# VHH binders against AFG2-interacting ribosome maturation factor (airim): the designs that were tried, part 9

Target 1, 202 residues: AFG2-interacting ribosome maturation factor (airim), of Danio rerio (Zebrafish) (Brachydanio rerio) (q8jhh5)
Amino acid sequence: MPGSALLSLQQELRRGFEALKAAKDTFDGGHAECQELVSSLGNLAPQLKALKQVQISETPLSGFPCLQQRLHYKLSLAVDALLAKLAEKMAALQKVWDAFAQQVFTVVQLYEKNTDALDISVCVSRSAVCPSVSDMLEWLQDADRYYRLQLMQSRLLLQTLTPTDLTSMETAPNRWRSVRSARQEERIADALCQVSIFLETE
Key: E = the ipSAE of ESMFold2; O = the ipSAE of OpenDDE; V2 = 0.75 times the mean of E and O plus 0.25 times the DockQ between their complexes.

## First folded at step 2 (VHH; framework vhh_nb_b201)

Design h01b (from h01 with L105F E109D; at its last look DockQ between E and O 0.20; V2 from the best seeds 0.00; counts 0 for: pae E 5.8 > 2, placed apart)
Fold by OpenDDE, look of step 2:
Structure h01b (fold): chain B 202 residues (1-202), chain A 126 residues (1-126)
Amino acid sequence: as target 1 above (202 residues)
Amino acid sequence: QVQLQESGGGLVQAGGSLRLSCAASGRTFSSYAMGWYRQAPGKEREFVATISWGGSTYYADSVKGRFTISRDNAKNTVYLQMNSLKPEDTAVYYCAAGSSPEEYFELYDSGSYDYWGQGTQVTVSS
């Protein structure tokens, strides 16, 4: 029944946008947290550089055995700790995305399975309170693509961060900031705004 | 529990090169510091090299500039590239895994590693 199909699709769309809202919030927060961690890494890079340039043996600190090595190790541990934390954060974000992606997949599948039952005119119809099915599907898929790309780029960035590449580490904070697209995020926010009434109506 | 399996050992002439591999079981490879130790006949086991979780590397003075330790987390494998081999490098080489030591000096302590491979024989002929 066409009506039943549409209702089911709308229900899944609602779930999709709820998932999007939750994922967006999590990503926003998670990304910010990662920014702080990456910034910390960025701050360690100059320290490591300085340590490499200093000749401790020629300083009053020469009496401390293996001081340079010890300091280097401590800084390296700090880097490791931060990277570990970043990895953890990214894993968490990945899970959130996976869940969202699954929901989007479900919605799309449901739509595809019911293409014969759904009138195209209905799918493209919009009202002041409800976007069209077509638009909503597009928005969810766009969001999915965006987050997928964000995660991929973020992970790629983090893979470049090693104690031996201080330049990469030093530039990481700026690179991290550049991963996000304000334009895309605004579009997602707009989509969420447009579906707000739809989400409130069962 | 992590199982470690070394490979790549063999007979090589002085000045030659070998690449050792150590494959680790389990899913937590990336969280471990990985190291190489060696034991020559009649000698104590000695530190060769270690690579931290983050990729920091440390070497025994005797192998600095000749050996390179690296890791591939996707393959759960740690490598030891050995160049300019000397007869003095003849030993059974052991792969080790453990948590990162808190102090630099502990890197050289075999007790800092929790898991060990069976070892692979490296023989360098003069």
Scores: ipSAE 0.545, ipTM 0.832, lowest interface PAE 0.7, mean pLDDT 92
Fold by ESMFold2, look of step 2:
Structure h01b (fold): chain B 202 residues (1-202), chain A 126 residues (1-126)
Amino acid sequence: as target 1 above (202 residues)
Amino acid sequence: QVQLQESGGGLVQAGGSLRLSCAASGRTFSSYAMGWYRQAPGKEREFVATISWGGSTYYADSVKGRFTISRDNAKNTVYLQMNSLKPEDTAVYYCAAGSSPEEYFELYDSGSYDYWGQGTQVTVSS
């Protein structure tokens, strides 16, 4: 039943691309929110460095060491709070990717189960309104691989951020910006554009 | 949700030492600032010591040099080593953990801490 297998696969492909569309919106917004948090973290590092370099013998103010200790502690709490918010945002992005990855897994499993019923010429056929099954499968798998890599790289970066390593905090905003690939983002956007009519036709 | 359980309280003679422990369970322990407060009979609860996720510490003046706060993030536990104890240190000691809104977080404000233990009695006799 080649026609039945193809219809089932097309249904799962639609679900996959709807999940991709939702995931892309969430990832774009989440990455921007994380960029703001990472930038705030990078701004705190110079303040912590300056605080540690203050010389008490040059300061006539009574109680300055107590004030310095309180300020250092409050800055350390600000670092901890930003790292906690980043961890929460990363957990939210992980959940979105988990849902998308499950859809990709489902459509790939369905394709593998029906390899005998699906002819290669059917899988590579394309029209003005429907990309080939082969292209759509490739696009979903490429997007899944990209988000997996992005999440892994983001988690590695965040693991280096501690209040005791001020250099890592200072460089984090630039390193965060480099986690995303403009080329891969364009490929995902192009794939969503190319399937837009396919998604509308049910 | 974080649950806190204190231990290590008791009766000790003036000049003695005690070590309080506070075990945390639930979410990751390492994300929160942890602290100790105490409340003597008929008095308001007062700040004792606090330690950040990264290990930075701050102490009330009345205990500075005598008490040491530390944490073991792998065991989800915070400790208060109390040396040179005085009768004035007699109180119920509470462990606290804060999911810090750092803009409004004040070291002495117990309302800045979201999670509290049940308390452990420390009694210092003369």
Scores: ipSAE 0.076, ipTM 0.572, lowest interface PAE 5.8, mean pLDDT 81
ESMFold2 (binder alone), look of step 2: mean pLDDT 80; pTM 0.828

Design h01c (from h01 with S99T P101L S112E; at its last look DockQ between E and O 0.02; V2 from the best seeds 0.00; counts 0 for: pae O 11.0 > 2, unsure alone 64.2 < 65, placed apart)
Fold by OpenDDE, look of step 2:
Structure h01c (fold): chain B 202 residues (1-202), chain A 126 residues (1-126)
Amino acid sequence: as target 1 above (202 residues)
Amino acid sequence: QVQLQESGGGLVQAGGSLRLSCAASGRTFSSYAMGWYRQAPGKEREFVATISWGGSTYYADSVKGRFTISRDNAKNTVYLQMNSLKPEDTAVYYCAAGTSLEEYLELYESGEYDYWGQGTQVTVSS
């Protein structure tokens, strides 16, 4: 029944946007946490560079055996720890987004399955309180594409970070910040705002 | 500051052998991991071999079984014995020194040494 199909689709759309809200919040928080970790990496890089440029044996600290190596080891461990934490956080974010992506997929499939039962006029109709099905589908898909790309780019950036590439580490904080698009995120926020009444109904 | 000076390069026929030497300045040679890199014309510099201050060695897959890196701390010198040379081994060979612990010796494969030599030309003819 057309009415049943529409209702089911609306329910799945609601689930989709709820999932988007949750995923977005998690992403924003997670990305901010990663920014701090990457900033820490950026701060360690100059220390490692400085250590490489100094000859401890020629300083008043020459009385400390293997000090340069020990310091290098300590800093390297710190780098590794940060990278590990970053990897963990990114993996967690990926899982969250994968779940959202699956929900979007479900909604799209449901729509496609019921194209014969759904009146196209209904799917494109909008009101002051409810966006059209077409718009809502587009917004979910756009969000999915954006964050998928963000995660991919973020992961790619992190893969370039190694203890042996100090220049990459130094520039990482700015690169990390540049991955996000304020414009795209604003669009997503707008979409969420537009569906707010829809989500509150039923 | 450590200065590195390579020697021993030259022309050799395919299948031949060559031994490179790198002399390091200073009195703290034993504190450094030493390595060899090479750069062929139009190619990026690539890792060849490294030896820790403790004597552990690592090799690039392309030279494994053919090249041997060794060091003489009394002479402040690191060596690269190159056997079964191939035309593709033709490159400028660079000596490098670093201060990483043995546990991180493999990180030198990425070229993060602290000091570099001027290089010595190795040419292998077909």
Scores: ipSAE 0.005, ipTM 0.195, lowest interface PAE 11.0, mean pLDDT 87
Fold by ESMFold2, look of step 2:
Structure h01c (fold): chain B 202 residues (1-202), chain A 126 residues (1-126)
Amino acid sequence: as target 1 above (202 residues)
Amino acid sequence: QVQLQESGGGLVQAGGSLRLSCAASGRTFSSYAMGWYRQAPGKEREFVATISWGGSTYYADSVKGRFTISRDNAKNTVYLQMNSLKPEDTAVYYCAAGTSLEEYLELYESGEYDYWGQGTQVTVSS
């Protein structure tokens, strides 16, 4: 029973780390694509600011208000298109995180339901080619927590972006770069490196 | 691909009101800028109104203050509320949509959209 529970847990850990590997690849690429879109928003914001500062009462030309309205709409349309594209990218990232989070939930549930059959010496033992069960569980849970926070911060940032708040749009490229943590990304990469032989054994 | 279907046209007395609907089928309606154009017999198609995905609107001078464009992304539908109708508003009204950032900008300036509806007749009698 203890050996069967350990083998089942190890199988679920393998699935969890394969999901982590896929999630990391997708989040790295998706964040970079979103950075390009957010940078485009930042480039449009100064133009919209300039149009909002023009006063109609100070320009006697009757045709000038129509030109300003057309230019404002044109720029607002570009902003709206970029925001729509960002929403699509965020939905794709959400799907990848949901799959990873489900695998982490499954592994933790399996561990918790089998604690009677597993003792601490089994859970903390390790070798040069196989990290301990405790380490692998910790790494998966830490990665899940990191991606959950990253996704939440990204969604909060995007919720602040609107054509009516141009300061938020101007600062968005720098704020988007700050969503990622180099320290946490390194820890995830280290964990994937440390489990590489364990994954190859299957 | 996107299909657009207009509805709500008909015969109305001058001064009356009419509401046009344009239902879209296909993926990503919320990503489109939508527009209304009209064409009277023997005349060129002309711009009426446009609305971005985020709700920014722009109107032709001839309809400003009388027509209102709106959209309902949950129903994949754009509307044109037409008040204080004049006989000069008589035309076939077309719904149009654009999908790319380049096409969004071109659609507003050129009036050439990727997707067009079949049109709905609006007739305003004197």
Scores: ipSAE 0.010, ipTM 0.358, lowest interface PAE 9.7, mean pLDDT 79
ESMFold2 (binder alone), look of step 2: mean pLDDT 80; pTM 0.822

## First folded at step 4 (VHH)

Design a06 (from h01a with Y108W; framework vhh_nb_b201)
Fold by ESMFold2-Fast, scan of step 4:
Structure a06 (fold): chain B 202 residues (1-202), chain A 126 residues (1-126)
Amino acid sequence: as target 1 above (202 residues)
Amino acid sequence: QVQLQESGGGLVQAGGSLRLSCAASGRTFSSYAMGWYRQAPGKEREFVATISWGGSTYYADSVKGRFTISRDNAKNTVYLQMNSLKPEDTAVYYCAAGSSPEEWLELWESGSYDYWGQGTQVTVSS
């Protein structure tokens, strides 16, 4: 009795929520890994500040590298290594979000194309095994927007991190923790719980 | 594995400038620190300059203020801009790559490295 339009939409909704599960797992793990890297970065900032407080020239030997210059370079290498790892983690998160966003785009486009074939009673109807189409579309779009904003905020934060801006480095761990919204994370977890039976169908 | 190929060497008069390029091939360029070493006739190989993936630089005292190291991660290339060249800068210049901060500190101290190029000759006439 369901029309082909509803069956196609349900198939795309399942793909969307499977992509959301993958995105959530990757973002949860990626955020934790980045928190460790950013904490290490914050620990380097006081060491770099201490080196800035000493006189640059400590030796009269012009051909011998200054100890302070060498130590500063070592700490700067550690900062660069951490920033490189953060960039790699961000690229992985971006790739997973791109896949999720594409699935959300596909399901929304399919819904819009078939709006006349999908009457309002079909879109708001729910059962014990299937949330309403309207609820599922809203949950996917809300999650897409949230992860897009989280990526944008994370990227902007990382752009402030340089060995020359030690205050930004020192505050980075607290700023990184604030990028995630506990409420939005809870809403995504709730949505995935509510679609669990719907996803078991295939 | 990383392979390094230097270019841009040549003959230049004292006070002149040269720009050396080092093209890196293979995996991992973007995660490596890159550097330049030189070996003058009858001398040991000496450190010239290094640059991390994020652009942090360190220079030998003998070239500080005259040479500038830079990198283009999109092109997998590191550059050495050499200004105010002196006859004492005459050497074969080698590109080097190392994968860790610990290796780059040791590289500076010992003149050893993970990967190096075949070298490019720079001759500064008096």
Scores: ipSAE 0.022, ipTM 0.472, lowest interface PAE 6.0, mean pLDDT 80

Design a08 (from h01a with E102L L105F S112E; framework vhh_nb_b201)
Fold by ESMFold2-Fast, scan of step 4:
Structure a08 (fold): chain B 202 residues (1-202), chain A 126 residues (1-126)
Amino acid sequence: as target 1 above (202 residues)
Amino acid sequence: QVQLQESGGGLVQAGGSLRLSCAASGRTFSSYAMGWYRQAPGKEREFVATISWGGSTYYADSVKGRFTISRDNAKNTVYLQMNSLKPEDTAVYYCAAGSSPLEWFELYESGEYDYWGQGTQVTVSS
């Protein structure tokens, strides 16, 4: 028998999965955009290293060509701009995860507050139109942990990207690509598929 | 939302040590990069150190080898251990929580997901 506690929980679960849809869309797009920025940094790093080595190898009796100094400055500005854009993209991902994590927290707290009022059989019951409360909570918490881990790994990688460490920039594109888990992305897509009818019911 | 409160500042002689603490609140503390910035009178705010959620650290060249940043996620606190203090380290020290450590190099252009404490004064006498 459905109670008002179950209806309230289902309402918060719907909000949680709508937040998950937004998070998935933003993380998918954000990861792709960051991959492009990181690839650009990887391409600039060898050019800056080459210019730096030529400058270091020149004797005090040799002047530095004005054009070479201008090129170094231009490449340095490009690196700064790309790092700023990466920082902006990471901030946007963090904001979306914060909102999603807060929704997951709210759903879990509502479930815990009403655990004694909810029939266990209701919490584990599945139907063609509605997954169980237990399954839905698990999927939201799994997605929350996955995106948190993805942000943590991306941020750790970003911390290696400094103007003084061009080798880290050169290797960054391959490291960035490995941050996503194909299996976890599949699991999130599957969860959203399984709740599709549930989300359409208002 | 993250709320930040610094403590541990004071007057110290050159060569001395101080440990700054920053108490944070909020469920997302462990997901934020935490950092320290400082501002001397008449100067722009400058980066000092940052620590990631996993404990990876990055330091300004002026403080490398002298300062150590650490965090305790169970206590929602970040620390800055300052050793071998110099008169030029005199400043108001600010704790920050941000979604990107690189955002902090351009403070006047940042602000997206930046949380700042009120600051604590560190004065190093010569």
Scores: ipSAE 0.000, ipTM 0.106, lowest interface PAE 17.6, mean pLDDT 76

Design a11 (from h01a with S100T L107Y S110K; framework vhh_nb_b201)
Fold by ESMFold2-Fast, scan of step 4:
Formats: structure tokens, C-alpha cells, sequence
Structure a11 (fold): chain B 202 residues (1-202), chain A 126 residues (1-126)
């Protein structure tokens, strides 16, 4: 028969893992969508480089611009559109991580406020249907750190994507794939698997 | 959603300079391409210059080398620096804002923007 403090903590842990599920889905989908946009940017970089190497004589008719400047501007519009879409997707990832981080903060604060009232043997005890409180707190905190670092690394990478740094744009698809850790993704999937029965019981 | 307000117009002698400013309010300015158009009495609206969100520029042949378009995304402002002004540059100058889709180069030349300012008069005397 758990005490009221343990029941309250279990409720916040359930909310934390529901927030983790939402974060995982959003980050998985968002990373894949960004990979497509970043690949498009990588394809535009060689075209912009080629235009810089072409010398076109300026003998235009009235109302017709220099062809090189026109083509460069058209490609630059495509770059701007892709960067705007990437910024939008980063904002969505930030919002979902903010919600998850807030839930993790709430769970940790509740645990700390009730440390004296919580039986240590209960906090480290496992059952067939429920992981230990200690394990669940660690998994939520580990996931929070991972997504925070992934978001930071993604933003730093995207900050290198400017129309003036074509080499960074060209290498961006390879660099983007490296932002995710297969090991950490597997650990999050495993944690969600281990809490599946716990989340079905309220 | 976006409001545009031009300033900096006035009277100037041929060979002189003016700097026009366009302040944007409402939604996020930095996601929009910005442009300048002009309309002289009895003539159709003419394209002058455009600048993408990332700072790439494109100019009408009639102003190339004399006018410079720039933007300050932190201040939500776009500028048009006009040098070596000619009497033929006399017109009402309009600021315009639009989204930056991949196919919109032709739209800039045709004056197809989402938002327009009220205009500012530039008069160049001989």
C-alpha cells in the first residue's frame, strides 16, 4: 500500500513519460523532415558556386537584368525558403522539448520535496509491472539531457547555413545525420518499453 | 498582419542622394522578402529593387550601380540608398513585403507582393 507521496510521484512520472513519448515522436519526425530540407540545401550549393565562376557580359535590353544576377537571386530565394522551413521545424522541436523539460522538472522537484517521507526501499524496488522510482527518474533526466543536447547541436549546425558559406551548405546533409545518437535513441525506446504497463495503469 | 511605413522622401537636386527607410510592424519581418517600387505621374508602377530574407539583392537595370537596397532584420527595417539621382527618378516610392517561395522571381518583377506601404514622394529637380 503506497503512501500519498508515492502515489503523487507516480502520477507525475506517468505525465513525464507521456511527455517523453510526444517528444520522441516530434524529434523523430522533425529530424527526418529536416534531413530532406538540408539535402535540398546541399544540392543548391554547387549551383551557387558554379554561378560565381561564370563571367557574363552585361549588355541587357531595357527591362532585362543581368542573367548571372537573376539566376543567383532565384537560387538565393530557394535557399531562403528552405532556411525558413528549417527555422519553423526547429521552433516546433523547441516547444515540445520545453514541455517535456517542464514535466521532468516537476517530477524531480516533487521527489526532492518528499525525500524524507519516501521510503528508500520503495524508491529502489522493482516489480514485474513497475520499474523503480529511481530508474524512472534517471531515464527521464537522461532523455531530457539528450534532447537538450540534440536541439543545441541542431541549432549550431543550422547557424552555419548561410548563403555566404557554401561549403557548410554542401556538407550539411552528412553533418545533420550525425546529430542523432543511435545508442541514446535505443535507450529511450527501451525506457518507454519498460514503462508501458506502468503507463496503462492509473 | 504586416504594416509598412516609408520615410525619407523629399526634394533633391540632380546628382544628389537620398536614403529611404521602410519600417515593418505586425508579424515576423525576417521571414519576408522586401522590395521597392516607384510610380511616376501618368506611368505604371515600376520595379526598382528587391532583397531576400538572407540579404541577396536584385535591381532593375535603370537603377543598377546607383541604388543600394539593404535590410536590418533586428530593426524590421529595409533601406534604399539612392545616389546620382536624375530627374527621371522622380516618383512616389513604395515599400512592399512578400513571402520567399522558390518560384517568385517573376512575381517581384510584376509587383505581386502581399503587403504594400502608402508611398513616399521623391522629387529630383534638374
Amino acid sequence: as target 1 above (202 residues)
Amino acid sequence: QVQLQESGGGLVQAGGSLRLSCAASGRTFSSYAMGWYRQAPGKEREFVATISWGGSTYYADSVKGRFTISRDNAKNTVYLQMNSLKPEDTAVYYCAAGSTPEEWLEYYEKGSYDYWGQGTQVTVSS
Scores: ipSAE 0.011, ipTM 0.346, lowest interface PAE 9.3, mean pLDDT 79

Design a16 (from h01a with G54S; framework vhh_nb_b201; at its last look DockQ between E and O 0.01; V2 from the best seeds 0.00; counts 0 for: pae O 14.6 > 2, unsure alone 64.2 < 65, placed apart)
Fold by ESMFold2, look of step 5:
Structure a16 (fold): chain B 202 residues (1-202), chain A 126 residues (1-126)
Amino acid sequence: as target 1 above (202 residues)
Amino acid sequence: QVQLQESGGGLVQAGGSLRLSCAASGRTFSSYAMGWYRQAPGKEREFVATISWSGSTYYADSVKGRFTISRDNAKNTVYLQMNSLKPEDTAVYYCAAGSSPEEWLELYESGSYDYWGQGTQVTVSS
């Protein structure tokens, strides 16, 4: 029955967009939290550079060489702590993307299994309150590809960060901003807005 | 849970050398800072040396130039090479590990280390 196949597909589409909504919320929050961590890392780099250049040992106070070593170690611990927290955030984002990607795979497989039962006019039809099946499938696949790219770019950036390369630390906040695409974020937000009534009519 | 096991202690004559090892096993946080403390009988436990995950080191004044801390992250092990040993170095040496951020190098005051070993005895005879 063609109507039964459409109902099953619509159920999987709802699950897919609920997963997209959860992924968007998590990636928005996770990127913002990581931006704060990366900014803190970037602020530590010039402090480490300035500490190396300042001749604290040239003062008459006998305790200053011990102070310089202590400050350097404290700053290195702060760098290590920030890098560890960033690694934890990346693992959390990976888990959320894995769940979303699985839902996208599931709905695409269901559509492909039922191509004989699904009428093309139903799949491309749209109304003022319900996007077409074709549009919804496209939006889920586009979001999946976007988050995959964002996660890969984030991991590559973090692999370049080391406490011995102060330039990489100092430039990291600006490079972190570039892993997100304003255009793609707007497309995802628009898609979620377009499906909001569809999600509520289950 | 993390377990820390020290080894390499013993009896040595003044001017001699020893190398201590501290192996971490069990569930661990990544990027552990690790270090060594010591306690002589009737004295407070005191800081000896520490090493960050990335290899930055810090030493107590009493051991600078004589002791070297190092780590092998593949083995989850920290080493303390102790040269030019003196009788005042006689103590039980404890390994410690922690993953919390440090605002300052006040290891005893803050309780910043999360895990401690059971200790290994180092005795330096005159």
Scores: ipSAE 0.268, ipTM 0.677, lowest interface PAE 3.1, mean pLDDT 80
Fold by ESMFold2-Fast, scan of step 4:
Order: C-alpha cells, then structure tokens, then sequence
Structure a16 (fold): chain B 202 residues (1-202), chain A 126 residues (1-126)
C-alpha cells in the first residue's frame, strides 16, 4: 500500500544517508592520509635524482661503486613501501565506496519497484523535517558518481608513480590535491545537513 | 605460503649464456621483492641479484654487468639472464622472496628471508 511503500522507502533512504556519512568521513580521512604519503614520495624524488646524477668514478668513493648502487636501491625500496601503503588505502576506499554504491542501488531499486504506489506529489513533497524523496535520491546518486570518479582519477594518478619516473613523483602532490572537487564536497555536506532532522526522527 | 620453482640451469661453456627462471605460486607475486642466491661447493651462500616489485635492481660486484635480473608480473616469474659465464659462476642458484619492501634489503643481505626455492644447478666448464 502507498503508506507502507513510502515508510519502507524512507527507512531505506535513512540507511543510504548513514552510508553516505560513513563514506564521507572515510574519504575525507583517506584523502588526507594519501596526500601525506604522496608528499613523502615527492620529497624522495629529488634525492633519487641527485644520487643518479652522481658518477662514482668521479668521486673520492670511485673504488666503492656498490655503495652508490646500494643507496639507490634502498631509496627505491622506500618508494615501494610508500606505494604499497597508498595501494592499501586505495583498497580501503574502494571497499567503502562499493558498500555505499550498493546501498544507493538498493534504494533506487526500491523506489522503482514502488513507482506505481508513489505519485509525483508524494515524491516532491517537502517539510521542515523531511526533504523530498526526489531530492534525496538525486543527492545520493550525485555522491555515488562523485566518489566513483574520485577513485578512478586517484587510481590513474597512482599508476604513473614509479621510482623510474621522478618527474611524475615530484608533481604527484599537486595532482593528488586536484582529484577532489570543492564544489562537490560542499554539495555532499549540504545534503547531509538538510537530512540531519530526517535521520534523527525515526 | 609462497612456493618458488627454479628452472633453466645446466652445463655451459665459459663465455656462454643461460637464463634462469623462478615461478612463484600462492600469494600475490608483485607484492614481494625477490632475489637470487648461489652456493658453490664448499662455500657459503652468497647474494647474486635482487629486484623490487617496481623493477629497481641491485647486483653483487662479481656479477654486475654480466647478469641481468628482471620480472614478469603477468607470469608471476622472475628471471636471471647470465651472460659471459665463468667457471667461478658454477653453483646451485636459489630464488628467494620477501614480504616487506622496506625491510627487504637488510633481511636479504643477512639471509633472513621468508621463502627459498629448491635450487637449480649451473655448471660452467672451462
């Protein structure tokens, strides 16, 4: 029945926004942590460049070529360690987005299943304590698209990071910062603000 | 547990070439640094060459310029291309893998690593 369909949909929307809140907290923290790791990679690049430009045969240590090679390899292992940590953090963000995307899919599917029982008037009705069903569905879908794009762009950036491409490592901190959209972050914060009473009510 | 299987050893004349292969099974290969050791009759095991998962390499002085270590992550395999072989290169060659890139170099140099293969015999005749 229409009342039961609306109540069920509202319960699923609440779950969707709780998932969005969790996703936002995880992505905000994860992005900041990744930015620290990427900055560390940027700091290692000049050290690797300097070491590669040293010709051991033209130094007082020309009798110890293994020393330069060992130092270079050690710095390269430090890069690999940072890349491994970045991969772990990206996997954690992917898992959180997968869960959020699944919840968005579930609420959209429930809406579509009950379309005949929910007219346009019900779906666009707003109150002081409950945004419209239409607005809430749009906000969840927009957030889903945004996080999916952020993950894709972040993974593409990470694929360029190797100990052999020092220019990519040097520019990585600025490129990493650019994967976030201030506009989209503001929209997600606004959506969560607008549903705050709705989430507390039932 | 990672299982390592070496192959490609054999008898070759001085100045010849051999290519050793080490196939890894079990865990994700690309998450490990890998290396080759060798042990000649009556000698201790010695470090030969190591490669990080991103492809950075480090060689023992005795093989530098003659041996090339490489990896194929799609085949889960590491290779040792041995050129300009000398009788002194005669040994059993062992493959090793470590779990931590930031600790690998010290563990590898000390012989304190996670996995060893069965070994493959290389004999270089004069």
Amino acid sequence: as target 1 above (202 residues)
Amino acid sequence: QVQLQESGGGLVQAGGSLRLSCAASGRTFSSYAMGWYRQAPGKEREFVATISWSGSTYYADSVKGRFTISRDNAKNTVYLQMNSLKPEDTAVYYCAAGSSPEEWLELYESGSYDYWGQGTQVTVSS
Scores: ipSAE 0.433, ipTM 0.773, lowest interface PAE 2.1, mean pLDDT 83
Fold by OpenDDE, look of step 5:
Structure a16 (fold): chain B 202 residues (1-202), chain A 126 residues (1-126)
Amino acid sequence: as target 1 above (202 residues)
Amino acid sequence: QVQLQESGGGLVQAGGSLRLSCAASGRTFSSYAMGWYRQAPGKEREFVATISWSGSTYYADSVKGRFTISRDNAKNTVYLQMNSLKPEDTAVYYCAAGSSPEEWLELYESGSYDYWGQGTQVTVSS
């Protein structure tokens, strides 16, 4: 029955948007945490560069044996620790996206399976309390594409970060910030706002 | 350490066009802001153009509207398309790479780059 198909689809759409809300919060928080870690890397890079250029033997610190080596080792460990933490956080964000993507896929498949049962007029119909099926599908897919791209770009950026490339580390904080699109995120936020009543009505 | 190699320089008539290329070594080309400077005989080196890692561009007033800086990250190359060339454009052109934040792109006008190429000669005849 067409009514049954629509109800089922709406239920899956609700799940999709709930997943989106959760994912968005996780992504926002995770990205911010990564920003701090990357910023820390950016701060370490100049220190490492300075250490490479300094002649400890020509400084008041010449009396400290192996000071350059010890400092280098300490900074290198700090870099490695930050990179490891970044990798961990990125992996966690990837898992969240994968789960969301799967839900979006489920919704889309359900829609496609019921295209014969769902009248186009029904799919584009909207009210003050419920967006159209068409719009909701689009919003979920758009969000999926955005986060997919964002994660890809973020991962690519992190792959460029190596202990031997200090310049990359120095520029990483700004590049990391640039991965996010305020415009796209605003669109997603708007979509979530528009479905808020729909989500409350079971 | 980044090595920069300029190419594309040569002799051109006034009003002509020339395209310079600068190839950068390494795998982190996208991490750098790239720029072009030039030095004419008996003159100080002067800023020509810069492009940030995000693609933002800035030009010297003397070349604005005539020159275009661009980059291809896949090729680790920055370009300088020079149109409507004038005898005053005759100089050795140098490629430069820097890692300053985009907010500090103005610093590149002062020559605050980290790496420099060897330069390529551009001669514009009257």
Scores: ipSAE 0.000, ipTM 0.197, lowest interface PAE 14.6, mean pLDDT 87
ESMFold2 (binder alone), look of step 5: mean pLDDT 80; pTM 0.823

